Miniprotein binders against q5jf28. Designs and how they scored, part 14

Target 1, 318 residues: q5jf28
Amino acid sequence: MERERLIKTVEAILRGAGYRVARLDLKGSCFDLVASRLFLLLFIKATVNIDTITEEQAEDLKRLAKFFKASPLIVGLRSKSGELEEGVVYERFGIYALRPETLYDALLNNELPAVFAERGGLYVRINGELLRELREKHGYSVNELAQLLGVSRKSLLNYERGEQAVSLDVAIQLEEIFDEALAEPIDILRAKVEADLNVKPETPLEREVFERLKKLGLGLVKVKKAPFNAISTEDDIRLLTGIDERKTRSTIKRAEMVAEVGRIVNSGGVFILEKTKAEVVSEVPLIPKESLEEVKDADELIELIDKLKKEIKEKLFS
Key: E = the ipSAE of ESMFold2; O = the ipSAE of OpenDDE; V2 = 0.75 times the mean of E and O plus 0.25 times the DockQ between their complexes.

## First folded at step 9 (miniprotein)

Design le
Fold by ESMFold2-Fast, scan of step 9:
Structure le (fold): chain B 318 residues (1-318), chain A 92 residues (1-92)
Amino acid sequence: as target 1 above (318 residues)
Amino acid sequence: SPEEIEELERKAEELAEEIFKLLEEAYRLGDPEAIEKVAELIYRAMFLLFRVEYLAEKKGDPEKLEELLREAEKLIEEARKRLEEVKKRLEK
C-alpha cells in the first residue's frame, strides 16, 4: 500500500539518520511519526496527497509542535497540482511539506532545500547583501544587472534588500554570473510555528476532568487529532492525558501509542476514565475520575501514577 | 516508450517490497548491530527507488531508470548478505 510504504520509508530515513522514532497507527491523527535526535524534535504527518490534510489536523500538529518546541513537517508525494518535486518545499496550512527524497538529503547528505513553491511558481530566497557586494565587485550597475537578468530595476533593488524572493531561473542566472552560492537554505528541521494553546474542552466529561486537573494546579493543552486528549503540565512534568467514558479496545491501543510517544517526547501518560478499575497498559495508568478527588495537588497525582506503574509492574514480573 | 517505463516501474515495486521485508526483519531481530549494518544500505536503495518513480512520471530516459534500478538491486543484495551474517552470529 502506497501510504504504508511512505510511512515505512520516512521511518527508515529518520532511524538511519540516528533519530529515535515512535510510529502511530491511528486514523485521523495529526501526526504519524515523532522523532528525536539530540536537541531536535520532529512531528511528522505522512500522506500520499498533501491536500488531504485537514485544517483541524494542521492546527493540532502546530499546537503539538509549539508546545514541545518541535518542528512540524508533512512528507508526501503529490498535491492537486501533480507530483511534488524533489528539493522543493511546499506549504499546507503554514506547515512545510516535502518529498521523502528531500528529507533524505537533509538528514543523510546535510543538504537542506532552498527552492519553495508559491502560486504555481518556484522561488528562491537569496542573500541580498551578498548579491549587492558581488554586483559592485564585478562592476555592474543596478540597471546593467537588472537587464542581464531580465528583471526590473525595482525588483533587483528588492532582491538586494532581502524583500523579495527570486524566481528559480533568476537564481540560476545569478549563480552562473557570479560563481557564488547566493541561495538561502530553508531550515525544514527547525521550523517555528504559531498556534493557540488555549483551546477549550469539547465534551462534558472533558470539561469536568479539565476542571479537576486545573484545581490540582496543572496547565492543560487540548488536542483532538492525537492518541490523547490533552497535555497536562506542571513545571517540567508533563502527562499525555487520555479521557474516555470507559475502557475499550481503542482506549488500550491509544494507551500503547501514548507510551511510545511519551518515550520520545520525555513525557508520562495517564488515561482518566469515568468508570474503571485502576490498571496499567504499557506503563500508562488507567484511573477512575474519582481518583482526582482523592489527591490534593499535581505532585500527589504524579506520585499516584508512579505508584500504580511500579505496583502493577511488580505484580506482572513476580 | 510508455511500455518500457511501465515495466521498470513494476520492477521498482518488486524491489521496494523486498526492501521493506529486509527492514522489518532487521528491526524484528532487535539487535542494534543488525540495524546499523543494513540501515544505510536499505535507505540508499529506498532513495534510488523513489528517484526511479519520480523520473518515470516525467517520462525520463529508460537507460537511466535501468541504471538506478541496478544500483538499488546491488544495495539490496549487500543488505541481505549483511543481515544473514548477523543472523548467523545470533544463532551461535
Scores: ipSAE 0.014, ipTM 0.392, lowest interface PAE 7.7, mean pLDDT 85
ESMFold2 (binder alone), alone request of step 9: mean pLDDT 80; pTM 0.775

Design lg1
Fold by ESMFold2-Fast, scan of step 9:
Structure lg1 (fold): chain B 318 residues (1-318), chain A 102 residues (1-102)
Amino acid sequence: as target 1 above (318 residues)
Amino acid sequence: SPEELEKKIEELERKAEELAEEIFKLLEEAYRLGDPEAIEKVAELIYRAMFLLFRVEYLAEELRKKGDPELLKKLEELLREAEKLIEELRKRLEEVKKRLEK
C-alpha cells in the first residue's frame, strides 16, 4: 500500500539519521510519527495526498508542536494539482509539507530546501540586505537591476527590504549576475507554529475529569486527534492523559501508543476510566475516576502513578 | 525504444526488490542478537539502504513517464549505493556476532 510504504519510508529516513522514533497506527490521528534527536523534536503527519489533512488535524498537530516546543511537518507525495516536487516546500494550514526525498536531503545530506510553492508558482526567499549590498557593489541602480531581471522597480525594492520573495527564475538570474548565494534555506526542522492551547473538553466524562485534575493543581491542554485526550502538567512533570468510559481493546492499544510517544517526548502517561480495576499497560497506569477523589493534590496523583508502576515491576521480578 | 526502456526498468525494479528482501533478513538477524548498542548502529545502515530503494522506486516511475537517460543513470547509481550499504551491513552484523560469541 502507498500509505504504508510512505510511513515506512519516513521512519527509515528518521532512523537512518539517528532519530529515536515512535510510530502510531491510529486512524484519524493528527500525527503518525514523533521523532527526537538531541534538541530536535518532530511531530510528523504522513499522508499520500496532502489535501486530505483536515483543519482539525492540523490544529491539533500545531497544538502538540507548540506545547512540546517541537516542529510539525507533513510528508506527502501529491496534492490535487499533482505530484509534489522534490526540493519544494508546500504549506497546509500553516504547516510545512514536503516529499520524503526533501526530508532525506535535509537530514542525511544537510541540504535544507530553499524553494517554496505559492499561488501556483515557485519562489525563493533571499537575503534582501545582501542583495542591496551586491547591487551597490557592482554599480547597478535600482532601475538598472530591475530591468535586467525583468521586474518592476517596486518589486526589486520589496526584495531588498525582505518584504517579497523572488520567483525561482529571478533567484537563478541573481546567482548568474552576482555569482553569490542569496537564497535563504527554509528550516523545516525548527519550524515554530502558533496554536490556541485553551481548548474545552467535549464529553461529560472529559469535563468531569478535567475539572477534578484542575482542582488538583494540574494544567491541561486538550487534544482530539491523538491517542490521548489531554496533556496534564505540574511544574516539569507532563502526563499524556487518556480518558475512556471503560477498558476496551482500543484503550489498551492507545495506552501502548501513549507509552511509546511518552518515551520520545519525555512524558509519562495515565488513563482515567469511568469503570476499571487499577492496572498498568506498558508502564501506563489505568485508574478509575474515583481514585482522583482519593488524592488531595497533583503530588499525590504522581505518587499513585509511580506506586502502581513499581508494584508491577515487583510482581514481574518476584 | 520504449520496449527496451521498459525491460531495463523492470530488471532494475526486480534487483531493488531482491535487495529489499535481503535488508529485511539482515534486520531480523540484528534484532535476534538483542544487543541494544549494536542493534542501533546496524539498524541505522539498514534504514539508509531502505530509503535508497524507495528512491529507486520513485525514479523508476519518473523514468517511465519522461524517458530521461539521466534518470536511468541515477537509478543505477542508487542501486549500486544500496548494494554497498548492504555489504557494509553484513560486515557489521558479523562483527557483532563475533563480539557476542555466537
Scores: ipSAE 0.013, ipTM 0.411, lowest interface PAE 8.1, mean pLDDT 85
ESMFold2 (binder alone), alone request of step 9: mean pLDDT 79; pTM 0.743

Design lg2 (at its last look DockQ between E and O 0.39; V2 from the best seeds 0.00; counts 0 for: other shape alone 8.507 > 2.5)
Fold by ESMFold2, look of step 10:
Structure lg2 (fold): chain B 318 residues (1-318), chain A 102 residues (1-102)
Amino acid sequence: as target 1 above (318 residues)
Amino acid sequence: SPEELEKKIEELERKAEELAEEIFKLLEEAYRLGDPEAIEKVAELIYRAMFLLFRVEYLLEELRKKGDPELLKKAEELLRELEKLIEEARKRLEEVKKRLEK
């Protein structure tokens, strides 16, 4: 109930800010929402308690964000320590986490957050060069300003060199003293992340299918916590690739989600099954693994996919 | 502590009352004047009410663990009042929008 309300609220914020949005209904997924606007792309995990995201989910979220050049984001309400604060950016596994109010202000009021949580409290990064200039203009020595702020001389020098963030209290005092914007905002919409894209197949069927796709010239980025098993890629080709033994209701649901995600990330979709007759679900072909032997390269695979989609469209309207 | 939780309930109650007053004042102005800016502000305030509801849900979780029945009842009433506020505000906002469409 609370999680559902959170996801719907986040979706509404994104749509209200002009994002195209796909919402997933897949428990355990590394993301719940993917959203795009112009050249911005966000993968969002919505969770009431941000400490419940697992390392596997976080690594997959970062893999998707790195591959698609997107910003990953956790939107939540509390941590193990209590409620998250409005306007404060937290981190889990290298992913920014924040409240829906903070997301709302960033997207709908164009007010990026500047405060982040770290061990020891709340902090702000500031423009150190500007701080030095303001201090000198106002006639303070380093020691005089440090005494006024209640910090050491070493800390003040580090602030001016951009080597240390200031506590929130110090940031507030600096704004009061100089009446000047010193805080550097945190660009949650263009976060950079690191991820290991080399993840091995989970099953013998996946291994077999990956090897066949590699023979066609496709590279693979494996994910574990998504409606698809991998992203198949070569040059400008991108396929959200699912793998199942047979078509089930779960397979159909996942194909529908792959179609929606694909529209947001401008990627095709395909499911490769051990046993099936070729068909299309929600613009996503489901093909038997033997079809991979009937094409010679990635371009022919795309042609097969497009052919199947066209044939089903024509049958529905004939 | 129970003292901190009681102060938190009272703070959330004041915020909810302020939101309700402003929402319905602006809805009346939007209905009377057809002001698109008032409509946009009401939409924002409905979001703020939803955010406040998340705060109340956290408080309820804490109160259930502490076992103070008087405070728990007070927080449950606040949750119901916020849910009613949000529902009524959305309904009236849609009515104002439909009036202006005509």
Scores: ipSAE 0.634, ipTM 0.872, lowest interface PAE 1.5, mean pLDDT 90
Fold by OpenDDE base, look of step 10:
Structure lg2 (fold): chain B 318 residues (1-318), chain A 102 residues (1-102)
Amino acid sequence: as target 1 above (318 residues)
Amino acid sequence: SPEELEKKIEELERKAEELAEEIFKLLEEAYRLGDPEAIEKVAELIYRAMFLLFRVEYLLEELRKKGDPELLKKAEELLRELEKLIEEARKRLEEVKKRLEK
């Protein structure tokens, strides 16, 4: 129940902020929401406890974010340590994690969080140059200000160089002393993440499909925790690829989700099956792997996909 | 007694669930009106209510784990505040409806 409410809340916040949103009902997915507004794209994992995200989910989430030039986010309520605080950015596997409130403020109030949690403390990045200027303007020596703040001379010099984050308590004291905002906001909406794109196919069928598509000039990146199994690497060919042995109820649901995600991320969808009749589910073609033998290149594959979509549209209106 | 406490927690969880359903109904109604002003006037209260609900749910879980009477008192206080927010949101939504009918 809580997770469903959380997802609905996050969806509402995103919609309220004018994002186009697709929601996934896929257990174990690396994301539950994808949202787009103008040049911002967000992949969001919603989890009540942020410590329940697996490394595999996080790696796929970062992979998707990197590929689509999106920001990955974890939205949650608590951790193993307790409730998440409002206005505080947490991190799991190099992904920002925050409460719905913090997301609300960022999206609807245009208030980015400045506080982050690390190693059980709260910290802020400060403008170190501004800190130095303010210190000098007020006539404090490095030693005097360090002593006033209860920090070492070395720590203060590291703050002024931007080499070290400041504890929240020290940041508050600095802002009180100088009557000026020193905290640097954390742009959670433009998070840059690193991801490994060299993920190998896991199944024999995935290997076969990947090798065949590679021969057609279509590179793929494996994704493990999504309604699709791979994404195309070609800049000109945005294709979410599902790969299944046979058509199942799961295949249909995943194809529907791929269609919804595809609309948000401006990508096509296809499912390649070991055995199936060519059909289309929610504008996503299901094709037999043998169809890949009939096409010469990736462009002919896209033409085949588009043809199948058109033929079904004609059948629905005839 | 622990049994009385659990019964009280279940009562508050049920109340929180009822209030959650009301929040989402109000949200759906606000969106159904399609009026940006309706959404703007009500949305903030709805979001605050949703956030308060999450705090209540957390407190009830902590109460179940710790058995701290102070958590019970705080949960009941936040539920009362939540009811007020929902009622204010409902009133604002009705004011907007009346304006759109004119």
Scores: ipSAE 0.745, ipTM 0.901, lowest interface PAE 0.7, mean pLDDT 91
Fold by ESMFold2-Fast, scan of step 9:
Structure lg2 (fold): chain B 318 residues (1-318), chain A 102 residues (1-102)
Amino acid sequence: as target 1 above (318 residues)
Amino acid sequence: SPEELEKKIEELERKAEELAEEIFKLLEEAYRLGDPEAIEKVAELIYRAMFLLFRVEYLLEELRKKGDPELLKKAEELLRELEKLIEEARKRLEEVKKRLEK
């Protein structure tokens, strides 16, 4: 299938560039890959048609990116308007969207894109102040340069003020006239996004667990479209926190995904269940909600998590 | 256009050949000199070869729709070459890793 090939392509690009990667197989998730290298962290949603991404998925993706100081990216092949072009950045709900080839160029050729798509056209942001300086240095009046570019005087003044991006054709002409790079690259690997981290829990069980974790001194960032329900945090403590009524095959699969994601984002994991025997799945403890009543603060919760992990390891090697 | 597709196939073929040369050169050097950093680099280059393979698969889908039989044949040949490259590189990489663990 086309989606599977896309995800494999993106993973190959990231691993080929030296990134550590965790891949998720979770329907409806706001991301499919998380990747880290040095000081960069990327949350990536891979989708054949970028228009299929929902606003809810986009908001959760931006929330994760903001919390982890990471860059969110959408990697896809087409939109309702047709195939995406290589070297062009598109946008969905405030998130950059681009082709795998564009990501490849950024990571392996150190070539960031500069062209973005908007309202059916291709545009480039330029350094307007530098444009004005070059125009004056080379002796062009505003009218003379506008005529050379085939644009209005008003447009040229807006370009120089940084109030308007130029068309791709104009960007090419400017580079030819001045023999100097004016295009501003789009840093897709260090995109800054804004999101509200104070989202309320939605189910009765989530509300109960959130209230108890808050009483232990933990801050909470709610997410819905991920293998976990929240990120629990206090000082240097970070826990990818899952919440379920009972242990199911889905719970086990998501715990395995939480373990993989946690290694990339340097965070622990825990699943809080309404009723279960305390156990560990892929180094992620599954504990009953009642266990939260037995610990005094966040430090004791971490001690409980660490104790459960050690007991299982010792059992396997005894 | 057919000319653009042919140019793209030729570019991918050139990149595949360069990548194959680098991979097998590094594998031979790693085998002889015992360099663990070369092992990591080879693994990265194999993933780059996988990227090229997936790009050829995308082009094949387009070529099947356009119906140019000569370009389709060239792309299919390149796909087989990349599959063989990845398989042989992975096999050789595992052999080198086992040798270095002695």
Scores: ipSAE 0.416, ipTM 0.772, lowest interface PAE 2.5, mean pLDDT 88
ESMFold2 (binder alone), alone request of step 9: mean pLDDT 82; pTM 0.796
ESMFold2 (binder alone), look of step 10: mean pLDDT 82; pTM 0.791

Design lg3
Fold by ESMFold2-Fast, scan of step 9:
Structure lg3 (fold): chain B 318 residues (1-318), chain A 102 residues (1-102)
Amino acid sequence: as target 1 above (318 residues)
Amino acid sequence: SPEELEKKIEELERKAEELAEEIFKLLEELYRLGDPEAIEKVAELIYRAMFLLFRVEYLAEELRKKGDPELLKKAEELLREAEKLIEEIRKRLEEVKKRLEK
């Protein structure tokens, strides 16, 4: 399956489930889709082989998810070990990875996955307290049930305490023995991730722009694998901030992507360039870095952005 | 035979492509009508149908690699579901047109 077909499939699943979606066409980006519905926000990386995701991409994806209080997801078809299984959640660098069919079931059939892959096996988290109750109700001793399942006494006690997941085979046996649902679903749509938001700028221009934005009172979250270089924030202000030395075709393409992403995550966009004449691309202003010296604080920067958007609009439609 | 299987795979891919083209036209017509409530509900069904067709294409590729008859059965089932959903989409879109004419 081609990567393009995978991305189209994921987009179709999200839109079919009522999500608003923005798609990125950016090589090396940490995400390919961002989707929102009600209180849910998803940043999705689509890749045919989940092992091709780099640690840098994964860290940026988690950084974006943490900042926007969103869930990161990887959607793919294969790993080094072969094809991913439907209904199974895999993990790459702390991010859930799953098949498009698994996402479809979660969003359109209200069926969350319960099986996860770890250390070459398939496992299920179970309700340990319920397991103990069912074992006692059916008159099994710890040793008797452990023997029936082919596990150690210590493992069974850890299962009942909620300290250890069971193998898929054990989970199936337990549900057959007790005729009760014991599996705990994995909430892939509300995954919480940890990430370091204090990443330093990489280039001299980025360092200079970051210092100028900080002087305006803006906090900054640096990202490397996205259509923007940073998220600039202060109170209600959020700006997806691009930084380039000059206007190129890449700058224009990324500004267009920033506009689309911004609509989904309810954030503005701006590109700060070493040298340019002020202009607007898809509602995203491109301004020279010198303009940052002409404003006193974050509010004045937003006023400048809004003024530029109005002035360019009037010129284009006059 | 491998030759018969390849022909069935090609037929699945051809039908999926034809239905995808039909879905694209229905989506364009829906947005052209410009009714926000209809767009929300009917577009959802359109994207669901698109997903089914993309899944048919994926299963067709897997079938070509593995030769598993069960994958053929699954692809054919999904294709039929997509066809039914497209019929439902057409009916709802015609109802929207009738409402907007009044």
Scores: ipSAE 0.013, ipTM 0.464, lowest interface PAE 7.8, mean pLDDT 86
ESMFold2 (binder alone), alone request of step 9: mean pLDDT 83; pTM 0.804

Design lh
Fold by ESMFold2-Fast, scan of step 9:
Structure lh (fold): chain B 318 residues (1-318), chain A 102 residues (1-102)
Amino acid sequence: as target 1 above (318 residues)
Amino acid sequence: SPEELEKKIEELERLAEELAEEIFKLLEEAYRLGDPEAIEKVAELIYRAMFLLFRVEYLAEELRKKGDPELLKKAEELLREAEKLIEEALKRLEEVKKRLEK
C-alpha cells in the first residue's frame, strides 16, 4: 500500500520538523493529518493521485483551514499527467498540492518552492522590479534581453511589471544571465483560502441539534468529510461536534479521532446522539440530545461536559 | 549493465533496512528515558532520518524502472545524510543518559 507509505512519510516529515501531529484513519475524510508548530497549523490531505480529491472534500478542507486560520495542503505523488515533480506546486480546487520531498525542503531546509504548474506548463513568479534593475545595470535594452530569452518585447515588459509569470526555462536563463535570485517563493505554509462557513445541516437530526445549539448562543460551521459534523463556537469556546442517531463502533472511532484532532487544534469535543446513556470516550462526552434541553447557554453546556468527564474518571478510579 | 544496476539497488535497499532497524532501537531507547524535552530532540532527528530512508526506497524503485544513474547518486547521498542524523541521535541519547545519571 502506496497510500499508507505516503501518509507515514508525511507524518515523519512533520514530526521531524518539530510539529505535533494527529493522524486520521477515516475513509473519505477531507484531511488525513493535522499538524501544529508554534503559530502554524496545517490540515493535510494525503493522496497518491491528486486528481482523486473531490470538490466536496476540497470545500470542507478549505472550511476547516479558514475557521482555524490554518493552511490546507494536498500531498501526493502523481496526477493524470504523470508523476509530480519535486519543487513544483500544483493546484486542486484552490488548494496547493505538492510532493512529500517539497514539503520536506520547506520544513527542514527552509526552502520554499517557487515553481508552479499551470495549463500544462511550469512557471515562476519573479521580482519584476529587480529584473528591470538588473537588466539596466547589465546594459541590456528591453529588445536585447527579450531576444536573448526567446520571448516577445511585450512579455518582457509584463515580467518587469509583475503582470506575468515566466516559464521555468526563462527563469533558469535569467538566473544564469544575472547570477541573482529573482524567483518569488510560494508560501505553502501560510496559504489563505476562502470558504463559505454558512452551510446548512442535511439530516432531520442534524437540523434539530443545530437549532438547539444556536439557541444556546453557539455559532456553527457544518462539515461533511471529517470525524465531526460541525464546529460549535462561542467566545473562546470551540467544540468539535459529532451527531449520530445511536452509538455504533463508528461513533466510538470518530470520538477517538475528535479527541486527537482536538489536542492539536486546541478544541474540545462532544457527540450528541438521538438515543444514548451519557458516557465519555477518550475525554469526548457522548450525550443524548435531550440533555441540550437541560442547559440554558453555551457556558452551561461546557459545565455539563466538564462534569461528565469528572464523574466518569471518579467511577474508573473508585 | 542491468545486472550491475540490480546489485546496486539491492545494496541500497539492504542498507536502508539496516538503518531502519537502528532507528527502531533508538526510538525505543529514547522513549524509555523519562526526560520528555530531551527525548523530543532525539525523536526529531530519528524522524528526519526515517524520512530520508523512505526517499531512498522510492528512488531505488524509480532507479529500477528508469535506469538513471543520477537517481543512484541521489539515493547514496540521502543514505549518508540518514547515517549522520542517526549518529547525531545516538550522541544526544548518550548525553541524555549521562545527564539523568547525575
Scores: ipSAE 0.013, ipTM 0.431, lowest interface PAE 8.5, mean pLDDT 85
ESMFold2 (binder alone), alone request of step 9: mean pLDDT 71; pTM 0.600

Design li
Fold by ESMFold2-Fast, scan of step 9:
Structure li (fold): chain B 318 residues (1-318), chain A 102 residues (1-102)
Amino acid sequence: as target 1 above (318 residues)
Amino acid sequence: SPEELERKIEQLERKAEELAEEIFKLLEEAYRLGDPEAIEKVAELIYRAMFLLFRVEYLAEELRKKGDPELLERAEQLLREAERLIEEARERLERVKERLEK
């Protein structure tokens, strides 16, 4: 299966580069892998065809990346236009998309891509200041170099000002003429994205839980396409928060995923259910909504979570 | 071109040999010294071997479509060698880990 092979390939690249990795098996999720190494944190969506990613998935991926100060990344093999090229960066809804080989080169060969696809063409950002210096040192006028490259005078001036990317053909010609590296690499591992963190809760239960957590002093970032419903925060506290009406097989699997993701992003996890007995799944506590009314602030909630985790080998009664 | 595909398979063959040598050297060192850092490095290299396996699978698929039976045979041989390398390395890594736990 092509999708499964792709995900395994991306995981192998990350782990081979020394990253800690958590993989999700969750249909419709905005990410499939989260990986951490040193100061880098990556949220990765792996999909064979990059056009299958929805705007909703992309927005949630950017929210997670913005909140965790991480880089979002799409790894895929093709688009409706055909196979993605190695060393070329594509874009979907403001998120970089690239082949596994491109990720491998970035992580294991220290070779960042420099070519990006836009409007059906391939382009390169160049060091315009260096271009101008090289042009002047070699005695070319603006018109002479523009003629050599087959571009307009205005385009060449825009290149030198850093206001316009060059076509791949022009980038190749420039490096051949001057015998100097002019291409600016694209830092795919440190992409900073903007996203609206103010998303409203969807269900009556979710609204009730959000209101209660806010009264406890926690800030909330809602997500829709992840194994959790929100990220709850207060100072150094960070909780991947799931909300369900009842304990189901889906709840258990998502709690397991939350535990794995939490270890990578250095965050705790908790599931809040309408009615349940307090218990722990893979070090993630499942607590009844009414227990939130028994704690007075965020600190007491954390104490409850830590107490439940400590007693993981024993059952808490009533 | 056929020349480009042949260069790709030669590069992958060389990388497989280098990975095998490094993996088994580090496994021997990990066994003797009980070094957790060496064990972690071996795990990383096994994942690099898995990526190599994927690249060879993709190349073999491309060669089947282009109808170059000689290069396809080399790619398929490299696939078998990469699979064996990964299997043997994983098996030996687990034996090293077991020894350190006891």
Scores: ipSAE 0.222, ipTM 0.669, lowest interface PAE 4.0, mean pLDDT 87
ESMFold2 (binder alone), alone request of step 9: mean pLDDT 83; pTM 0.811

Design qa1
Fold by ESMFold2-Fast, scan of step 9:
Structure qa1 (fold): chain B 318 residues (1-318), chain A 120 residues (1-120)
Amino acid sequence: as target 1 above (318 residues)
Amino acid sequence: SPEELEKKIEELERKAEELAEEIFKLLEEAYRLGDPEAIELVAELIYRAMFLLFRVEYLAEELRKKGDPELLKKAEELLREAEKLIEAARKALELVKKLLEKGDPELIEKARELLRELKE
């Protein structure tokens, strides 16, 4: 209930801000929404309590964000410590986490957050050079300003060098003293994350499919907590690649999700199955793994995908 | 005439700007709704209205590319298309206002129907 409300609220904020959005209803997925607008691409995990996100989900979310040059984001309402505060950025496994109100302000009011939570406190990064300039302009020595703020001389020098964030209390006091904006906004919409893109396949079927796709010249990025098992890539080719033993209702739903995600991230989709008849679900072909033995390179695989899409379309309108 | 066309383009741009200003105000009001289904419908209607207004801006730019007699004749068609887009956006925003005032099932169904029409 509460989770459904949260996801719909986030989707409404994104669509209202002019983003194209695809929503996934996939249990255990590392993201629930993917959204694009202009130069921005966001992978969003919506969870009522941000502590429920697993390390495995977080790693896959960062992996997708890194590959697509997108920003990962967690939107939630609370943590073990209680309700999340509006305007405050939290962190979970290296991913920014914030309230839907904070996202709303960023997208519709052009008001990025500046306060972040860390190790039981609230902090703000400030423009250290501007701080030094204002201090000198107002005639404060380093010791005098440090005393006014209740911080050490060393801390103030670190603030001016941009080497240390200030506490929220210090940030408020600086604004009162100088009547100037010193806070540096946190660009939650252009976050860069690090992730290992060289994760190995886990099942015998995944290993066989990965080996064949590599022989066709495709690079592969494995993911676990998504509607697909890998991203297959070569030059301009990008395929969200699903791998299953057989066609199930889950396979069909995931293919539909792959089609929607693909439209947002400008990628095709394909499902490779141990046993199946060739067919297409929402523009995503489902093909038997034996079909990979019949193509010689990545270009022929794309030709096969396009041919299947055309044949099924002709059958539907025959 | 060229003078008449210029005035009509300026009027379209003015109306589009007025509606665009209203969009963000309505979205802010929608955010305060307690019903997630109503929030989603309102946001989708607002999103579609924004898209229609962006299309009006595109058509206005095309209308300013004057010269050839074929382009001048096409201007009447583009002008009519832009006027239809403004009317559609206005209808969407009026329905949003009604949903914000009274979120009953009949208005929700009417919103879904209009949204389907706007996506065609």
Scores: ipSAE 0.000, ipTM 0.154, lowest interface PAE 12.6, mean pLDDT 81
ESMFold2 (binder alone), alone request of step 9: mean pLDDT 78; pTM 0.742

